# Designs tried in a protein design chat: VH-VL binders against q53228. Part 8

Target 1, 184 residues: q53228
Amino acid sequence: MAEDLVFELGADRSLLLVDDDEPFLKRLAKAMEKRGFVLETAQSVAEGKAIAQARPPAYAVVDLRLEDGNGLDVVEVLRERRPDCRIVVLTGYGAIATAVAAVKIGATDYLSKPADANEVTHALLAKGESLPPPPENPMSADRVRWEHIQRIYEMCDRNVSETARRLNMHRRTLQRILAKRSPR

## First folded at step 4 (VH-VL; framework fv_teclistamab)

Design a7
Fold by ESMFold2-Fast, scan of step 4:
Structure a7 (fold): chain C 184 residues (1-184), chain A 121 residues (1-121), chain B 108 residues (1-108)
Amino acid sequence: as target 1 above (184 residues)
Amino acid sequence: QLQLQESGPGLVKPSETLSLTCTVSGGSISSSSYYWGWIRQPPGKGLEWIGSIYYSGSTYYNPSLKSRVTISVDTSKNQFSLKLSSVTAADTAVYYCARDYWFGEYYFDYWGQGTLVTVSS
Amino acid sequence: SYVLTQPPSVSVAPGQTARITCGGNNIGSKSVHWYQQPPGQAPVVVVYDDSDRPSGIPERFSGSNSGNTATLTISRVEAGDEAVYYCQVWDSSSDHVVFGGGTKLTVL
């Protein structure tokens, strides 16, 4: 209906973006700056937590899948340091379980890929909206789990014991999963 | 080195289905940062977006073509494909596949060389 | 549907500055991307997100976007810059990738 995308963001326009894809992060940051936000970016859980502790923002967009861990850990710090922070979790997973986990940890909303910068803006500014439905053609739950396990496995230098501890799994169960073919 | 290569018949008869495949090499189609798209260009005319697909199977189609277009992805082969049904002479064009760097706002950062498809009896 | 308007042609002498415009309602609120298509070749992105350049694109190429007009500026034009240039946006209200009609740059 409206061609004018100018929004009233309030006095505090600070936005923290957390994602480990630097070119992607830069593009999203530029798009959000155009929409009136004042940006800080982080490429890791450690960086995101440091910024959240030192300069808690009014708005945050956090990817779940980061090289050094789970973005939900950043969400926890954001919620603790600034209870009124509007936190949108942006992820490629798209599963219902991830949406529920994000809200339970303290996220305001969950936005599944595919999503553009305008959709991110609307999610950050929405009041009383329910969680969006998962995308019509989401990745299977098995594939989401497989990708998560493989990422943790690589982060742990392919150490089965450490990976099992990090995922809170029995070593034997993890060994069986790692031996299977990747799901569709 | 990312490369996209179109393949499929260069001649299609009116009323039949135009089928093209794009093979991606030097990069993974199963990336959360990218859509994969089809753009066409009739001889001597401008660029027209056909549609784009995410590796999950999620699609966006040009509304003017939506009833005739199907785009699919095969992540095991690192390929995505276009089917355009009920073709006419107006569908004669060079067809490009391209990678769509979707976040921020959509743009095409890598393009295939293009393949000419002629619709003729 | 959202429409982008470009002049059909622009002519410049070598060494001069070419300016190619892309008109659209409130286009300044969107990110504009520019493609160069030399004769017989696939398009190449020369400017993205209004003003950013891909690796390998000369600094002579620059962009701006404000209000109802985006502009691609090519300084110190060379014969090799001869091509058709297309602007492009994403229209989120219609889920549509929109291209301009193209501007043929002729280097005299």
Scores: ipSAE 0.369, ipTM 0.686, lowest interface PAE 3.2, mean pLDDT 83

Design a8
Fold by ESMFold2-Fast, scan of step 4:
Structure a8 (fold): chain C 184 residues (1-184), chain A 121 residues (1-121), chain B 108 residues (1-108)
Amino acid sequence: as target 1 above (184 residues)
Amino acid sequence: QLQLQESGPGLVKPSETLSLTCTVSGGSISSSSYYWGWIRQPPGKGLEWIGSIYYSGSTYYNPSLKSRVTISVDTSKNQFSLKLSSVTAADTAVYYCARDMWFGEYYFDYWGQGTLVTVSS
Amino acid sequence: SYVLTQPPSVSVAPGQTARITCGGNNIGSKSVHWYQQPPGQAPVVVVYDDSDRPSGIPERFSGSNSGNTATLTISRVEAGDEAVYYCQVWDSSSDHVVFGGGTKLTVL
């Protein structure tokens, strides 16, 4: 049994995906396999921990909200078992504070859902020897702005004119933003 | 097992607001992997996407309908709702709610049974 | 706005292969999804991501997508396959879910 204290970037492409949504997990796994990763998947904290203990991967993508508990427990085992594992937390709305906490206990980075396979790949492969500092905002600036706009829109009872007034922007610009899905 | 069920008035008068609710059971609407959408089908015609919502309240709408459409979510009731204002006879259709999987390219993996809404005076 | 073109109808005899096309500009760069709508019922996804099948969908259903045309292929067609079939993409340039006009499959 070898302890990987020095990680050779790109030599080991083992990737563990942990998420309790099977259709999502399957689709993400296929996308990552096309990018050269060797996949194992887990749909629970228990299964994720078992794989992390038995076959610690070079890379991991972990959702923090799982049916049987908190994905942070999987992050802990991954970091303990393989110190050089590159761990990306993939989290939904309302779990941002938990994602920040995950970075503090050993995750390499985090991403907010919706996030595409290219964003996940970039996060997994970026600067494996440097842990990114926690951001001021856990989402990209575009996503933060977009979600802020959506929240103000709901607070204004979905009144475009009132929302534009409160956000100090042109109605036409706001209408374009409201018509689009969130930035990836 | 995931089930989606539409409910609301089957008859709406011209110029009024059409209001429908979709109740989700066997799964949580507060799932980060999905948007939740509305699709309609006029009798004998094809499918037309109306819009979709994420549990955060974030929406996207069909550009042809966006000035009249509001979709909202109530996570405490595990429901999402459609309001379509200023209706005309052209809005007569079967209305479906569906789960919208965003990863990759968006598609609808579970659909409600549909509810017919007739716009008539 | 992005447009998907389907033939309005296709007729096949039982046991034969039906092919339903979905035309779109550079559609091969998108993921195409296919829905089956039996008479009086809600649509059911039969193929997603060009060629993947959901659990419970027979292997007779398959898909392909390249260039400007996606195709749903139904081999060994059965009477129970009669339905309207819709293709669907997500158009990232307009943030729009686009459906084709539908193809009525008739099993003679």
Scores: ipSAE 0.454, ipTM 0.712, lowest interface PAE 2.4, mean pLDDT 84

Design a9
Fold by ESMFold2-Fast, scan of step 4:
Structure a9 (fold): chain C 184 residues (1-184), chain A 121 residues (1-121), chain B 108 residues (1-108)
Amino acid sequence: as target 1 above (184 residues)
Amino acid sequence: QLQLQESGPGLVKPSETLSLTCTVSGGSISSSSYYWGWIRQPPGKGLEWIGSIYYSGSTYYNPSLKSRVTISVDTSKNQFSLKLSSVTAADTAVYYCAREPWFGEYYFDYWGQGTLVTVSS
Amino acid sequence: SYVLTQPPSVSVAPGQTARITCGGNNIGSKSVHWYQQPPGQAPVVVVYDDSDRPSGIPERFSGSNSGNTATLTISRVEAGDEAVYYCQVWDSSSDHVVFGGGTKLTVL
């Protein structure tokens, strides 16, 4: 990632951040304001939905694990209200399956925590395919492979044979990988 | 109250591996909000970041030290550790461990007291 | 690699305002954090995210950051403020935590 971004913000710079961690929201909102966004924040599914319905934003960053429910519900409302909204979901460690589900229902991209403000900005501004690339995180090679496999597995509706074909690996090899605990 | 405490040998011979452990009390290393880092300070010099680790085992290292440094985490003991190989007199420093909130931009909000490691024959 | 420049020393009289600068290319686009290191002690964060103060840090400490210069301002300076002050940023392009060289604040 370059400090000077190649991408530029659209005419509408509205950004909705949804996360139930108030200190996290405060710091991320400040970092995103410095990058030119106009912020609204929400700490719950209910609050996020209310803002999405009343004032649908051009950009959104949504945590999937919220105290009152699943952030996917906010993603769905955002996509329905504003089809061109760029939606990035932030997932916790070990939540790749849920992140892939978010993409299937309308999220533009996902990032695994930890993800700094520059990574979030790049994900929001990148003009990408509907299938997001794996996140750029300093993880072990085993963890990166495991997450990539889980991502493809979910995209194939948890069909082992189809996933094995798409990954060009033997079905039994894939079954062994899926049966193991996630690395790190 | 959150406390971080460095421990390990205060004297290391040239060419050997420097090994330090940071014990965290009053808080959990398994928090998704934080990396955990190592910073050093040679006598009379400034602060130099060594590297940081997330509880998943994910690391990032100072490029100038990357070939010699390994940081690991033991969530069951609430500890993280530093190994720096092939040490020389230039590695003599006070070594600090610290907690590092990552969201937004990285910084260090709590520091250990520091431990002096002298590299001498 | 990204470089932060600080003056090596700043001197002020008690009760005056001290200003410590941190220079860096386009540093206003980054979040700057400031640490106080009293003699023989571990560093303590006094300002983070340009202008926020941790609990327990007096309001006399404030920060700003724009363009190519970030500034730590200490108003109504006290003898107990004598320390070396370090600025710090995260450089995402190199995945590197960068510290300034430090500024020794002397209260005359």
Scores: ipSAE 0.235, ipTM 0.660, lowest interface PAE 4.3, mean pLDDT 83

Design k1
Fold by ESMFold2-Fast, scan of step 4:
Structure k1 (fold): chain C 184 residues (1-184), chain A 121 residues (1-121), chain B 108 residues (1-108)
Amino acid sequence: as target 1 above (184 residues)
Amino acid sequence: QLQLQESGPGLVKPSETLSLTCTVSGGSISSSSYYWGWIRQPPGKGLEWIGSIYYSGSTYYNPSLKSRVTISVDTSKNQFSLKLSSVTAADTAVYYCARDLWFGEYYFDYWGQGTLVTVSS
Amino acid sequence: SYVLTQPPSVSVAPGQTARITCGGNNIGSESVHWYQQPPGQAPVVVVYDDSDRPSGIPERFSGSNSGNTATLTISRVEAGDEAVYYCQVWDSSSDHVVFGGGTKLTVL
């Protein structure tokens, strides 16, 4: 158990968790802390980027669906600031292609929610295991963001105002995005 | 503020189907962090879990009720519903809906006020 | 099959400490959650994941879990703590939410 896990962690046990669901974030943070990690949490893209720039962690778990934007932006800053950071992306139902694309832009691995603390820990500490295969048709960061927006749009019954509220963006900006073709 | 509200008939005849709806306000049922559950409590007795649903439609049901229970979700209305078929007097209970914070194990962090369903003539 | 055993009732004087137990085979390896149900009201979670408290729950509520017994401890008991308390686990072997039978706390 916990002794085996602490042995694998090494000297730097810093872990940044980024998710805008506060109860989930607090529960995950407690579970990871019990496993020997030293935790810092963020509830937004802006907060996650600020922490990544100021105090880049050894490990990170980032949700792609954040109120103020796409967690991909946090992944990019983490990779740029600390190339050896182990980054696991959490994604929701139906977002496997988006998650795999996130690996291509800097994430080490991905997990679909719902995921438990053991699955997260295993993904963060995996060594010598193959990364998920890249998608047959590689996607850009713009495509990943577009898919996130389209998913929220469908979840809101194609209600532009409600979608803009959930994505924390102006309605006009969302209308422009929804009117475009999908990015490559 | 997150609130859950049960609604549906308070009286159901034996052999019929009990139908309840839970309306979620102040939060999204499409959140990937949560299951949404139904728990019941017969008068003067303890709590019994009926089942839980994820916004994808994936469910877990109490094995003792599995043959009679169906839980469904309507993300566009921010609602989830319970149908319990072939009811008898033993199904008389207060029915609660609750949010289920799942992380390999469940606990219910927000509950509706409960609605009494009586099964009789 | 997994079973949680609680005493049906516990009595305590105001200002004293109440201890409510939840017995289960190797329950110390599970995450135990505790709910308070005042008369005529919906349950409220007071302790989750063995020992964590939700926002708004006073520090006098605490939990522990080891071996075959989980315990909810309520220090400096107040009249308003009178309720039925339920423990709960997730049984991963049967994919089942299991509740204890409940303990009625009477404040004398």
Scores: ipSAE 0.371, ipTM 0.688, lowest interface PAE 3.3, mean pLDDT 84

Design k2
Fold by ESMFold2-Fast, scan of step 4:
Structure k2 (fold): chain C 184 residues (1-184), chain A 121 residues (1-121), chain B 108 residues (1-108)
Amino acid sequence: as target 1 above (184 residues)
Amino acid sequence: QLQLQESGPGLVKPSETLSLTCTVSGGSISSSSYYWGWIRQPPGKGLEWIGSIYYSGSTYYNPSLKSRVTISVDTSKNQFSLKLSSVTAADTAVYYCARDLWFGEYYFDYWGQGTLVTVSS
Amino acid sequence: SYVLTQPPSVSVAPGQTARITCGGNNIGSDSVHWYQQPPGQAPVVVVYDDSDRPSGIPERFSGSNSGNTATLTISRVEAGDEAVYYCQVWDSSSDHVVFGGGTKLTVL
C-alpha cells in the first residue's frame, strides 16, 4: 500500500490543511507528513485564502466551520486558482446542507468528523470528480469502520475466520467487534 | 482553563449500577476534535480504559467491560456520564474522566482529579 | 499490540538518565503515549505521538518508538520525577485503548 500511495501522490505533494483547532491540526499535519505530503497549515479562512492565492496546493483538507467564517470560501479560492487541486472538506456530524454546498463549490470529497489520517488520505487520492451521495446521516469514524467490517463480513458469507484474515486482524478481536451494537 | 470534574456516589452496593458524571468547564464537549473517556485504577494497580464517547453519541468500549458499560453525553450541560452495571468488589477503583484527542489513536491530554468508588455492602 | 509490557521498576541516581521500555508486537507502527503519575495524583501526559512533548513538560523527557519497543527517556533525573510511568496505545484492530502495566521510577 505504501508504494501505491507514493505513485498516486506524484511529483507535487503539497497539502494545505485548514482547521481552527490547533491540537487537531498539528496532529493531522504530522500524520500526513509521514505519508509523504509536504504540509502547510492555516487556522482561519483568511490564512487559508492567503495560502491558496499565493501557493495553491495540489491537495487540500478544509474544515467547514472556522472561527472567522465558512471554509467553503477557501474551497472556492482553491478551485479557482488550481482547478486540478484535490479538495477534501471536513464537517461536523449531521451537516447535510454543508454536503450540498460542498458539491456546488467544487470539493472533490466530503468526510464527517471524526476522521483519521487514513480516511483523509484515501479521500484525497480516490478516483472520481464528483462527491458520492451523502449518507442519510454523516457517519463517525467509528461507524464508518464498523460498517466496513460488516460489509467485509457479509462478503465472506459471515465467516469470521476469513473476514479476520482479509482485514488482517485477530479472530477474537473481530468477534468482539461483530458482537458490538452499531455505533451511533 | 479546561477542567474536568468527576462526581457521583463513593459507595455502591454489589450487584447495583455505578453511576458517575464528568463536568467539563473551560471548553466545549461539542468539539469535533475530541472524544471524552473514562479510565479507572484499582487500589495499587494500573490504569484500565473503560470507554470513550464523541458528542454525537458514538462510543468505544473496553471489550472486557462492554456488556456492563454505558457512556452517555449531555451537550446542553457540558457533561458526560458513566454507568457500570452489576458491580462487584473488583470494580472498586479510582475513576478518572479525561479528554481524548482522537485522530485514529487516542491519547488523554487532560484528566479529572479522580473519584474513589468503593463497592461494598 | 494487544498487550504492552513494561518493567515493574527502574532505579536511577539523581542526574543520571532513566530509560523505561514499552514492548508490544509491531508497536513501532502505533503511536505511543506516556503518562506520569506521582503518588496520589492523576496521570499527566509527558510524551505523546511517540516523541512530542506537551507544553510545560521539560525537554529532559523524550520518546522513541521502533519495531517492537517504545522507550521513554528521562535525562538529568530529579527527585521530583519519582512516579509510576505508563505507556499507552490505541489498538485499531480491537478499538481498544491499551495501557502498559506501569513502571515505578525510583530516584535513589
Scores: ipSAE 0.134, ipTM 0.607, lowest interface PAE 5.4, mean pLDDT 82

Design k3
Fold by ESMFold2-Fast, scan of step 4:
Structure k3 (fold): chain C 184 residues (1-184), chain A 121 residues (1-121), chain B 108 residues (1-108)
Amino acid sequence: as target 1 above (184 residues)
Amino acid sequence: QLQLQESGPGLVKPSETLSLTCTVSGGSISSSSYYWGWIRQPPGKGLEWIGSIYYSGSTYYNPSLKSRVTISVDTSKNQFSLKLSSVTAADTAVYYCARDLWFGEYYFDYWGQGTLVTVSS
Amino acid sequence: SYVLTQPPSVSVAPGQTARITCGGNNIGDKSVHWYQQPPGQAPVVVVYDDSDRPSGIPERFSGSNSGNTATLTISRVEAGDEAVYYCQVWDSSSDHVVFGGGTKLTVL
């Protein structure tokens, strides 16, 4: 929905992208630039740390698996140099534990690859965690989100791609969600 | 340098299963940024996408071929494979494997050389 | 199912500009990719995401996409540009990679 997708960037729109996959990095950088960010990119831990130390950005997207090391080292430098930096880490299939560890040491959020530019933008601009539903409502936040997703899915005649576009998420991410059991 | 190489029988009898393997060299099939796909081209005709697979085993298939096609991945061998069942002469084509950079929209940035598969008795 | 329409052939003299169109309903809302297939060879991507070029592709290749038509433009055409050119999109409604029928570029 439009209201759910409204994002406002502050005066400082600097964004550092760190990923050692050059074609992916270039494609994501262009998508983020179209959304109003001012981009710097790095393809290694060493390059990412150097940029973070010299020109600490307001926003960062960091892949955890880099050829020369762990993206957590970049996250640590970013947090140290700019405490208000909003940091989203990217993880591949099977790397959720590492993503959780990144959040514990200072990352703002994490996303699983594949992820699209709208999902990345939402994660970068999202404000603090929403409170769970009140105790009088027996549905958990996960259950409420699941029901919303199912509702949109039915409205789109069970078309996964159209549902994903309407919910501002990647088609594969939605397929994973639809495959899960209903939360309490 | 990344290279993709198709392999498998060049002749298949009608009603049997066409089976091809793509071997990836110079890069990992377990890369989280990519899907791996199969595209075919009948002689003198255009390109037709068959399907794509992620290293987790997640797949997308061409709706017109979905009932006959299975794509699988073997990350230990850095390979992915195509099986197309119940073939007919209409399945005669050059078959390509390709790497697919997915960021919400598919495009194929590296292709194998292609292998001709003829369906005849 | 979504359909992309390309002219079967386009002819151009060396040094001139070739324009190859790709028609599709609201194609301007999609990302269009272009492949060059020389005779007997595998396709090579020459333009992706409407207008971006891969490393190694000459600046003579450019793309645009708006409304119901995407266009591949090849300026200062050379004999070596002779090939069949395919446009391609992802159709979100069917989770389908759709190719156009191809346009044979002949350099006279």
Scores: ipSAE 0.383, ipTM 0.689, lowest interface PAE 3.3, mean pLDDT 84

Design k4
Fold by ESMFold2-Fast, scan of step 4:
Structure k4 (fold): chain C 184 residues (1-184), chain A 121 residues (1-121), chain B 108 residues (1-108)
Amino acid sequence: as target 1 above (184 residues)
Amino acid sequence: QLQLQESGPGLVKPSETLSLTCTVSGGSISSSSYYWGWIRQPPGKGLEWIGSIYYSGSTYYNPSLKSRVTISVDTSKNQFSLKLSSVTAADTAVYYCARDLWFGEYYFDYWGQGTLVTVSS
Amino acid sequence: SYVLTQPPSVSVAPGQTARITCGGNNIGSKYVHWYQQPPGQAPVVVVYDDSDRPSGIPERFSGSNSGNTATLTISRVEAGDEAVYYCQVWDSSSDHVVFGGGTKLTVL
């Protein structure tokens, strides 16, 4: 019940949503607003960082795939500006490297799309259980993701189509990634 | 602006495979926020969902049609396609493709104009 | 095999309020979407997530959903509202998009 949930949120119910897909962002914003959150939205890394700097929220939901960069950069600013911010990362990629990168830079939880408002709400409000610790060797988010992709690629005997299927990404996108030099 | 266009043969013989393609323009099919679906409507009857696909290839099919339906996606062409095997006269319908804003639930925010497929010898 | 039940037809005079019901077991626990299909045209979503309206849909269209019944309410009905209206849910237990049978709204 949304009414029951509102009583659990406390006095500061500010929530920043960052995603560059406007229809999805609007639907999620309305769903979270009905659950008692006070919303600000951003459609880019730049806008998300600006809001995080000026008005750091109690809660944040950040998509990793943004037109102007990686949403993990927004997570980093949020954690720096407000250490008690509860941050849930949403992504279309369920790769382990993405989850590890999110933990590394301070996310509270990680969810793969598609995810509904109940799952997002539960992730934002969950207590106790923390995400797995970050890797011993602190690599950039891009590097961690690139290494995971390369690892899967080798496990699939360098078969692009099979690798794309396992990573839940388009073959063309994977070909572009594999053609580029390693990050960091 | 987003547009969806159905294409394929308007006449299919009984026992053959019905094949349709939906071309998406003004937006990307490779979006983590959307599924892409097929809905049909026999003449004078209601709407029946056939199935939906995510750009990864993950599908949901109507259980009553599952044994005959295959939906596929070609993200390089910004298209998704329907194949319905072993057709009969009962498969005569207007076929719509549509975009589904998937936030854990299905609803269709943009529809193609529909294409009539007649199953006849 | 979740089932949505709609009345086959509803008739109202211009300026009156039309109420179209969508019955389903515990439908109040689901999100209901409503589509308007004018004769010979593709459906258009008029209400989504129980009570939200897409941009461009008049405020005369509203929705509610509780218990076993969802309702589409069209206030101050106009001739142009004449269409077949379908309700729709996602049934997570069967991974199925379920449509109601449709209600023909006739404006007399």
Scores: ipSAE 0.026, ipTM 0.592, lowest interface PAE 7.6, mean pLDDT 82

Design k5
Fold by ESMFold2-Fast, scan of step 4:
Structure k5 (fold): chain C 184 residues (1-184), chain A 121 residues (1-121), chain B 108 residues (1-108)
Amino acid sequence: as target 1 above (184 residues)
Amino acid sequence: QLQLQESGPGLVKPSETLSLTCTVSGGSISSSSYYWGWIRQPPGKGLEWIGSIYYSGSTYYNPSLKSRVTISVDTSKNQFSLKLSSVTAADTAVYYCARDLWFGEYYFDYWGQGTLVTVSS
Amino acid sequence: SYVLTQPPSVSVAPGQTARITCGGNNIGSYSVHWYQQPPGQAPVVVVYDDSDRPSGIPERFSGSNSGNTATLTISRVEAGDEAVYYCQVWDSSSDHVVFGGGTKLTVL
C-alpha cells in the first residue's frame, strides 16, 4: 500500500505501541512505520513500562486492557518520564471508567476500538482541542466521528476528495469510513 | 490456539429459516480488534460474504441478502449465529464462519472448517 | 456493484513463478487480500493489505497492487501450492466484501 503522510511529524518520531493482540499490534505498527514513525512495540504492561522507563517516546498508543494488567500503569510511567509525550489510549467495549481514569492521569486523547491508522495519527497529532468526552460505550465515539464525517460529506455534495481535504484526512481512510454502517 | 467451529442442521426445507452457530475457542469474541463473519460457497462456485458482527451487536450485511439475514452474538457463550430466512435451493452451500481483523477494512484471518447446508424437501 | 476479475486457471511447472491477477477498476486505491483454498479445505489468508504476509506464510508468496491490477506472485512453486486463489476487497460504495471468482493454480 502506498502511503502519503498527511500530517507533519516533529523531529522526534519515536512511537511506542502497547497492545496484547499481536495481529492487531503488527498491522498497526506497519501502518505507523509507513507514516514515518519510528516504532517500538510491547505486548504487556511489564514490557511497556520497561520501554517507557528506558526509552521514553515522543508518541504512545496504549491499549487499556492488557493480559497482565491495566494500560493505565504504562500511561502513568510515560507521563512521569516524558511530560510532553503525546499519549493516545485505546478503549474497548464497557471501558468508560477506564477512559475517564486515563484522561485524569495524563492521556492526551483516547479512541474507541475499532480504530485505524489514520484515526490514530489524527489523535496523536491533534492540538488545540479538548479531549473527546468519555465514550458511553466503545461505539459512541465512532458514531460521533462517523456522523461528523457524513455531515461534511453531504456539505461537499458527496465529493470524496473535497471531503478528505476539508477533514485533513487520507482519501483511503475516508472511503473506508464512508463504507461502514452507522456505529451504534 | 484459536478455533472456530460451525454447527447447526445440515438439511433445511425450502421456505424455512437456516440457522447456524459458530463457537469460538482459544480466543475471546469480546475482543475489540475483531469482527466475526459468515461466508458461503455454493457447490463448485466461489466465495460469497454474508455479513459480519462486532461483539457490541453492530452488523454489516451483504446488500443482496440483507432482507433475509440476521447475525447475532452471545458473548457469554463466546458464540455468534446466522439466521437466513425463506431459503431456496440457491442457498445450498458450505457455510464458513471466520474472524475478521477490522483495521479499517475486512479480511478474514481464521476460518472454521465449514458446514454443508442443503436446502431440500 | 464492484467486480473483481480473475483468470479461471493458471498452470505452472514446479520451481517456476506463478502470477495470479485480480483486475478491478482503480483497484490500486483498494486494499487487496488473497486467500488460498486447497481442495476440500477452508480458505487461508496468504497476503493481506496488498503486500503483507501473515506469520507462517512463506516469503515466496508476495503481492502488489497498482492501477487496475493486483497480482499475487508465488515464486519457486511447490506441488502443495495447488489450490484455488481468491482476491478480496472491501467496496466502500456498496458496504460489500467483494471476492474475485477464483483462479485454480495447477502445478504440472
Scores: ipSAE 0.130, ipTM 0.610, lowest interface PAE 5.6, mean pLDDT 83

